# Ledger of designs, part 5: VHH binders against q86w26r167to484

Target 1, 318 residues: q86w26r167to484
Amino acid sequence: SLVVLQGSAGTGKTTLARKMVLDWATGTLYPGRFDYVFYVSCKEVVLLLESKLEQLLFWCCGDNQAPVTEILRQPERLLFILDGFDELQRPFEEKLKKRGLSPKESLLHLLIRRHTLPTCSLLITTRPLALRNLEPLLKQARHVHILGFSEEERARYFSSYFTDEKQADRAFDIVQKNDILYKACQVPGICWVVCSWLQGQMERGKVVLETPRNSTDIFMAYVSTFLPPDDDGGCSELSRHRVLRSLCSLAAEGIQHQRFLFEEAELRKHNLDGPRLAAFLSSNDYQLGLAIKKFYSFRHISFQDFFHAMSYLVKEDQ
Short names: E, the ipSAE of ESMFold2; O, the ipSAE of OpenDDE; V2, 0.75 times the mean of E and O plus 0.25 times the DockQ between their complexes.

## First folded at step 1 (VHH)

Design c3 (framework vhh_7ubx_2; at its last look DockQ between E and O 0.01; V2 from the best seeds 0.00; counts 0 for: pae O 14.6 > 2, grease 24.9 > 24.2, placed apart)
Fold by ESMFold2, look of step 19:
Structure c3 (fold): chain B 318 residues (1-318), chain A 122 residues (1-122)
Amino acid sequence: as target 1 above (318 residues)
Amino acid sequence: QVQLVESGGGLVQPGGSLRLSCAASGFTFSDYYMTWVRQAPGKGPEWIATISSGGSTMRDDSTKGRFTISRDNAKNTLYLQMTSLKPEDTALYYCARDTYYDSEGWYTFDYRGPGTQVTVSS
C-alpha cells in the first residue's frame, strides 16, 4: 500500500513518522505485518554516494553488513517511510559531472513509481506545496491530513516542554492571552518556536510586555531573543542586521536551488558561524566515502521559509 | 558461469495448460529475485511475473489468475504454471535473474535463458 501524510510546515509529520518507527519496533504498531521498517530522510538522501538499493538499506540500518538478502526475501513485508518529500534536493553538480550520471536517476523516485520493490509498503510525508511534483509519480495512494494540536494537546505540550511547572503555567497563560498566538500554537512547530521564545525570555529574566500578533511577529520574537546579544559587538543594530541579512541570503539561495543541507563552506560564504547560530541552524556529521563532512540545516523548514520571505524586504532595503 | 535453461514449452490447444521450468546454475539461486518474460515474434519483451527470494509473487494484471509463478530453492528451479491458454499467449518464454532496478529506472535483468516456445493453436 502507499499512504501520503500531508500537512503544512510544522504540523508534526516528522515526529509522527519517527514515533511510528518506534511503535513498530516495540510491537504496538502493525504487529506481525512488517519484518523491517526503514526511515528515510528525503533531505539527507542526496548524500548517498551510490543510488543503489543495497546502499540505501546499509544507510538506514547504519551497518554496511546489513543482511540485504534476508531483508529482500519478502518485499511485501517491508515498509519504507519517506519523510519530507518536499525537502528532496537537486543532485550536486560536481558529483554529477565527475560520475557522468544523468540527473534523472533517483532511487526514491523508482520506489514511489513502484518500479523498485513494487510490493513493499510506502509512507510518504510532504507539505501540500510539493504535491504537484509528487502526484505524477503516484499510481494508487491514500491521503491523510495532519491537522495539528487540539486545545488539550496544546496544554499538554506546554507542560511537557518546560521542566518547571510554574514556568509552564506562566508561558501558557501568556499564550492564552493572545488569541492569534494561541491559534498559531495549533501548529506544533510554531508551538515549539513560541515555547523556545518564552523559555529564552524567562532564562534571561525578561518580562514579556509585548506579545506577537502574527506568525511573522512570532518568528521575529524568536530571532530577537536568540540572535547574539546587542552588547557582543558594541554596534547591536548593525551586528544584528548583518547576521539577519546573512541568514536571509542563505535561505534564499537554498530555496532558489532546492537545497536544504548546507556545507560549512557555504555558511562561511554567507558570513555565518554555524556553532554560534545553533538556535537557527542544526548540524550533523555524515560519512561521504573516506571523508566525514559536517552539514547544516535550518532547525525547522519554517525558518528557511521565513528567512526566504524576509530576503525580499532586505534586498529592497539595501 | 551463470546459466538459465528453460523447458516445458510446446504446442497446446486453446484452454490447455503447460508448466514451464527454468533450471538455474552458476549462482546462489536462493538469493535472487527471478522473473518470467515472454516475447512474441516481431514484438518487444513483455513482463509476466516476478518472485522474490522468499517466495513472494508479483504478476502482470493481464495474465492474473491464469499464470502462477513459483520456485523450488532446493532444486534451483523456477516454474510458471500456465492455465486457460489463449492464442495470444503464443510466444517465446524465458526466465531471467532480476537486478531489482537499473539506473535508468527500468525493471531489468542481468542474465536470461534462451527461452522455450509456447504455441497455442487449434
Scores: ipSAE 0.000, ipTM 0.262, lowest interface PAE 14.6, mean pLDDT 75
Fold by OpenDDE, look of step 19:
Structure c3 (fold): chain B 318 residues (1-318), chain A 122 residues (1-122)
Amino acid sequence: as target 1 above (318 residues)
Amino acid sequence: QVQLVESGGGLVQPGGSLRLSCAASGFTFSDYYMTWVRQAPGKGPEWIATISSGGSTMRDDSTKGRFTISRDNAKNTLYLQMTSLKPEDTALYYCARDTYYDSEGWYTFDYRGPGTQVTVSS
């Protein structure tokens, strides 16, 4: 079977994919149907040492001694979850003049086209705009739309996010009184941003006087709240602007080169301190052979999109 | 021959505790930095903590405050005490010797064990 989960950024596709793996592992989902469920983060595929199916399986298993031969004997009992098809990265190879698919991309394409393991099941997550790139690879697929939070789920999220009940109530009250915020919170990723913003304001003793009027304002409010000053002793405001510009530059460069993982050296190149930017960037360690390397990514793709968009505004001020 | 053997993994309920052990042999245990790393299915390896003769360092994320690394040099054993376990902690846990960032920014190790499986499930 082939299922495509589509939804806007932040609707919870990744969360759902991960939950599926967990539920399968605990026996609550697809009991007896799959012997193996392989979760593949598409943005991480570029980190594979080899563009081979076996290597992908080793990667997913976290063990180079996984019984790959045995696993491949019953492909019908395998589920591949390809999370974030739109986040497939291209290798930094400067010289790739050829607009062709990378070998690693090709590996996934062959899997999706059912050239590789034709009887396996596939679940693919992607954003609606990126679906156009996926469609040519699909012969028959079931499409599922991820819509985000219901009203009840929004309320529940606020209650779960804030440990203090009074804070939760206050935050939710603010959001309910603002149609724009309330609607925006239908998207789980945005709901998180809103909750984080409100929490940050409350912790700082600030009264929320001005409420965001659009999605851009929501992100700006968040950025304004959590953007750190530069340690170089300059004017705090100038330093904040510098960091913002640097984040925009990083985001823009990533989008331009179809990159969503960033090395520490790359952050340094943009004069960014990864650990200090935890509000915006997440980090993960990846095993590359016998070595582990840390990579950074925006906490959510929506942040990268936002900063990319902002990069056009910041350039105008130069 | 250098050997690292992890043990103590198993199935636990959310909120439970586990203590992992790593038995080292074939080298002077006290002379090396020791590290715990975990890898969940479909995810890259995550560094958890490192301990030397002078102290320990831990990652500043969801494991902070819940996990504690320690060592007994007399027993050539590395430990990881895990508390308040969550389903997200489900992973294969590895013991590694002499982990460091090289000049190129790579975190590397010269030896690791086969790992012990930790599964957190209700």
Scores: ipSAE 0.006, ipTM 0.173, lowest interface PAE 14.6, mean pLDDT 86
Fold by ESMFold2-Fast, scan of step 1:
Structure c3 (fold): chain B 318 residues (1-318), chain A 122 residues (1-122)
Amino acid sequence: as target 1 above (318 residues)
Amino acid sequence: QVQLVESGGGLVQPGGSLRLSCAASGFTFSDYYMTWVRQAPGKGPEWIATISSGGSTMRDDSTKGRFTISRDNAKNTLYLQMTSLKPEDTALYYCARDTYYDSEGWYTFDYRGPGTQVTVSS
C-alpha cells in the first residue's frame, strides 16, 4: 500500500512519522504486519555512498552487517517511511540527466513507482509544493492531509516542551491570554518557536509583559532573543541586521537549489558562524566513506521558510 | 533585475573552436549553478553542461569530450570552450541560471539569455 501525508511546513508530519515508527516498535501500530519499518529522511539520502538498496538498508539500520538477504526475503512485510519528500536534496548529477535519473533519486523513484519491491508498503510525507514532482511517480495512493494541533494537543505540546511543570503552566497561560498566539499555535512549528522564545525569556529572568501580535512578530521576537548582539565590537543593531540578511541569503539559496544540508564552508561563504547560531541551525556529523563531515540545517523547516520569505522584505527595503 | 548576455558565437568551419561567454548581472553570480543550453532550428532545447557555484561540472555525454564549461566568479562570467566543432553543433546557445529539476527530467530555468548563434559550415 502507499499513503501520502501532506501538510504545510510545521504541521507535525515528521513528528507523526517518527511516532509511527515508535508505535510499531512497541507493538501498538500494525501488530504482526511488518517485520521491518525503515525511516528514511529524504534530505539525508544524498549522503548515501552508493545508490543501492543494500546501502539504504545499512543506513536505516545503522549497521553495515544488517542481514539484507533475510530482510528482502518477504518484501510484503516491509514498510518504508519516506519523510520529507519536499526536502529531497537534489544531487548535482541528478538534476543534469537528460534521460533517466541519477542513482540516488533513481532508487527512491523506483520504490515510489513500485518498480523496486512492488509489494512493500510506503508512507510518504511532503509539503504540497512538491506534489507536482511526486504525483507523476504515483500509480495509486491514499492521500491524508495533516491540519495541525487541536486545543488539547497544544496544551500537551507545552507540557512536553518544558521539563519544569511550573514553566509549562506559565508559558501556556501567557499564550492562552493572547488570542493571536493561541490561534497561531495550531501550527506545531509555531508552538516550538513560541515555546523557545518564552523559555529564553524565563531563563533570562525577564517578566513577559507584552506578547507578539502576529506571526512576523513571533519570529522576530525569537530572532531578537537569540541573535548574538556582541559581534562587531558590540554594535548590536548593525551586526544583527547583517547576520539576519546572511541567514535570509542561506535560506533562499537552500530553497533555490533544493538543498537543506549545508557544509561549514557554505556557512563561511555567507559569513555565518554555525556554533554561534545554534538557536537557528543544528548540526550533525556524518560518516562519508573514510571522512566525517559536519552538515548544518535550519533547526526547523519553518525557520528556512521564514528567512526565505523575509529575504523579499529585506530586498524591498533597499 | 537579472540579466544574462551571451557572446562569442559566429560562423566557423568544421573542426574549428569557439569560446562562448555569458556576462551575468543583477544577482550574486557566485551563489548559483549555471547552465549552457543549445537549441537547433525546429528542435527542443538540449542541455550541454552545468557548473556548480564551487566549480564542479557535469556535461552531456555526446559533447563532454569536446566542450568545457568554466566560470570566473570575480568577473561574473560563464564560459563554454568548444573544440572539434561539427555541423550538428549549429544552434543558438543560451546561458541559463539553474533553479530546479522537475520529475519529467526537464530542466527549469528562472532566467535565460537571448542566446548567441553558432553556425558550423564549410
Scores: ipSAE 0.000, ipTM 0.107, lowest interface PAE 19.4, mean pLDDT 72
ESMFold2 (binder alone), look of step 19: mean pLDDT 77; pTM 0.763

Design c4 (framework vhh_7ocj_1; at its last look DockQ between E and O 0.17; V2 from the best seeds 0.00; counts 0 for: pae E 26.2 > 2, placed apart)
Fold by OpenDDE, look of step 19:
Structure c4 (fold): chain B 318 residues (1-318), chain A 121 residues (1-121)
Amino acid sequence: as target 1 above (318 residues)
Amino acid sequence: QVQLVESGGGLVQAGGSLRLSCAASGFTFDDYAMGWYRQAPGKQRELVAAITSGGSTRYGDFVKGRFTISRGNAKNTVYLQMNSLSVEDTAVYYCARGVYFEDESGYLDYWGQGTQVTVSS
């Protein structure tokens, strides 16, 4: 079977995909249906050492001694979850050259086209705008829309996010009484941004003077709250502006070159300090053969999109 | 519908006093914090005074004990008593509804239309 999960950025596609793996592992989901479930983060595929199916399986298993030959004997009992088709990256060595499909991309394309392991099951997550690139690869697929949070789920999220019940109730009351914020919180990723913003304001003892009027305002409020001040007390505003510009530049370069993972050297090139930007960037260590390498990414793709959009505004002011 | 209507603004001489009122309707008044803000021409809006549902107050740094915020629960009204006014206090004053937290942070979601306060030398 082939299923495509589509939803806007932050609707919870990745969360759902990961939950599916866990539920399968615990025997709650698809009992007896699959012997193996392989979770593939599409943005990480570029890190594979070889463009081979066997290597992909080793990668997913986290074990180079996985019985790949035995696994491939019964492809009908395999489920591949391809998470974030829209986040496939070009090879690092090819950052400057617009080339055709990389061998690693081709590997996934052959899988999606059912040329490789035609009897296996596939679940693919993507954003709606990326469907135009995926549709030509699909023969017969079931499409499922991810809608985000219900009203009850929004309330539950606030209760789970805030450790103090009174704070949770007050924060939720603020959001519930604001149509723009309340609607925005239908998207789990945006809900997190809103909660984080409110929490940040509370921790800083600040009064929020203006209510966001749109999604851009919400992100701006978040950015304004969490942009690091310069350690040197005198030029805090200039420093904040510089960091903002640098984040915009990083995001824009990434989008332009189809990059979503960044090396530390790339951050330095943009005069960014990764550890100080935890509000905007996440980091993970990856094993590349015998080496371990740290990569950064925006905490959510929506941040990269936001900063990319902002890059046009910042350029106009120069 | 939430409504906030300011009154009491006008022209006053330096050293004089004014009392601003904000009549609130369309919500449970006792559940919310209320605040006064001001905006002078070419300047950003700034906090003058705020009062929580429990009666805790906060004032802007420029107030220096000259202004007092209070609330009348029976009339769903918040007041700002302004004494010892100076020319620098000339601005449009706005009433706002919000939620104040115990750590003195808050969120404001509704604003009045504002009332002009002009202090002459």
Scores: ipSAE 0.000, ipTM 0.192, lowest interface PAE 18.2, mean pLDDT 87
Fold by ESMFold2, look of step 19:
Structure c4 (fold): chain B 318 residues (1-318), chain A 121 residues (1-121)
Amino acid sequence: as target 1 above (318 residues)
Amino acid sequence: QVQLVESGGGLVQAGGSLRLSCAASGFTFDDYAMGWYRQAPGKQRELVAAITSGGSTRYGDFVKGRFTISRGNAKNTVYLQMNSLSVEDTAVYYCARGVYFEDESGYLDYWGQGTQVTVSS
């Protein structure tokens, strides 16, 4: 069967997808139903050197000696989780074009269209904005909508995020005093940003008395907390503006080219020091053949969207 | 208009003592936490001591029991008694106003001009 899991950025689609893999591996989810479950990050699939099914299986297994023949013997016992269809990058499509292939001939599209392994099960996660590109590929799909945290789940999230009960109680009290902020925390990704901001304020010896009033304010509070402080017209102010402009330019270039994964050289092009900016950029090392490459992404796709939107308000150059 | 005016800084011999004062005006002093921060050349400002409106205190770990913060609410003044001073205590000391909820970190919204403390060997 084919299931499309959809929801706005930060609603927990990736977390649920990864938990499904873990619960299956431990025998608590779908016992006896699937012989193999493959997790495919659409953001990272551009790193796949070839578009052949066996190469995808090697990549998912982390093993170039995976038993491909045995895996494919009973395709009805396979589950593929295609996470983040909206994050499928344009360079992946350009790689296909260089080989004389259209996007419809890509391995992922052939899986989704049921041309390759038509009896396997698929779970596809996406933001709604990509449904117009996904729907034409689907034949028969069940759609599941993720709505976010209940009020009780928000309380539990705060309790689990902070190390001690007093921190958690203070943070949750701050959020509950602002109806707009409290409602925004039904989205787990925004809840994470808010908890991170409050934790950062507490670590810096700050008391929070005024709360953000919309999603832009929430992200700005996070940015203000984790960027260097300014002084009165000194070099620190210029440095802070340059870092902010550079993050905006990276995000804008990424969106313009439909790119979500950046090499270290691309950060240098934008005058960004990735390790210093861990609050905004995460990194992963990938084994590509015999080489190890370091790639960066915004800690959450919502940051990339936020900095892109902000780029219309901040003057910068490449 | 909020004003914080530090005094009591100066030159002191190592092992000596100083008492800093911060006179506050333009707000209801009893409603706010008060703190002392310091900044040595080439370093960031760091917490020396803070005192809540309710009188509970917090100290930077470098203080090691040598300093005591107190407040005189009748005089709208916060004090820092500094004993057993060493050369490492040489810095500009700033008074700051904050708001604390009991048992949580402070928020600082106003700073004084600072007073220089210099400790000679």
Scores: ipSAE 0.000, ipTM 0.076, lowest interface PAE 26.2, mean pLDDT 75
Fold by ESMFold2-Fast, scan of step 1:
Structure c4 (fold): chain B 318 residues (1-318), chain A 121 residues (1-121)
Amino acid sequence: as target 1 above (318 residues)
Amino acid sequence: QVQLVESGGGLVQAGGSLRLSCAASGFTFDDYAMGWYRQAPGKQRELVAAITSGGSTRYGDFVKGRFTISRGNAKNTVYLQMNSLSVEDTAVYYCARGVYFEDESGYLDYWGQGTQVTVSS
């Protein structure tokens, strides 16, 4: 069967998808139905050396010796969770024109179109904006929208986010006293941003005196907390503004070219220091053939969306 | 064996009321969120109402103020009270169990067979 889970950026689609894998592994979800459940991050699948099913299975298992022929013996007992279809990399149109090649369907597109493993089960998560690209690939699918956090789920999230109970209580009190923040935390990704911002403020010994009035203010408060003035090399305000422009440029390039993983060299071309921007960018090391390469991505997809939106405002400053 | 069985559907005149019930069995009802979805001919399935294990509710924009979701944990039943019905409410109504809810719909691992609601003009 094929199920599409859709929701706005930051609605916890990835958290839900990963929880499904854990619940299956512990016997809580789909007991006795599947022999294998494969979690596929669409933003990371671009790192596959070959667009072959065997390579995808090795990637998902983390094991180059995975028994592919045994796994594929009963395709109806396989579930693929394709997380973040909207983040699936597409080649540049210019590169395709330069090569004189027509676009070939990716392995994930072949799975969705049911050309590869037609009897397997698929669960796809995506933002609604990508449905235009996804719908032509679907023959028959069940669509499910992901609900935002209830009041109890928000309270539970704050309790689980903070290891220290006193910090959790303090953060939740701040949020509950601000109707805008409280309602914004209905979106799990915004809930994460708010919790991270408050934790950063508390760990730096700062008192939260003014609270955000809208979602843009929430992201700006986070930026102000984790991107302080640089005392190195002159005007700190100018240096911070240059870093913000570079983050906006990186985000815009990513959105425009369907790229969500960036090499260290690309960060350097934008004058970005990955380790010092850990609040905004996460890194992972990947083995690509004989080389180990470090890739960066925005810690939460909502940051890439936020900085992309801000890129239009900073370009207007010219 | 997990089962969800809907009842209470039928034919009703515009402006009338219906109460749908969903009897759940085979699991610890109090631990799960429950929801109602509907599918009209030629339309996609859409969320009507959802209720969490803690009792928090969510409604589709088209039913706010007219429909009320509630649950009776002692009877393992979730209810949908439908008031001021219009022809636009004609659809098959499905009960669903949610493992996790984050937006318009939940991650739904079990569905009922559905019950037909027809509103005549």
Scores: ipSAE 0.000, ipTM 0.091, lowest interface PAE 23.9, mean pLDDT 74
ESMFold2 (binder alone), look of step 19: mean pLDDT 83; pTM 0.848

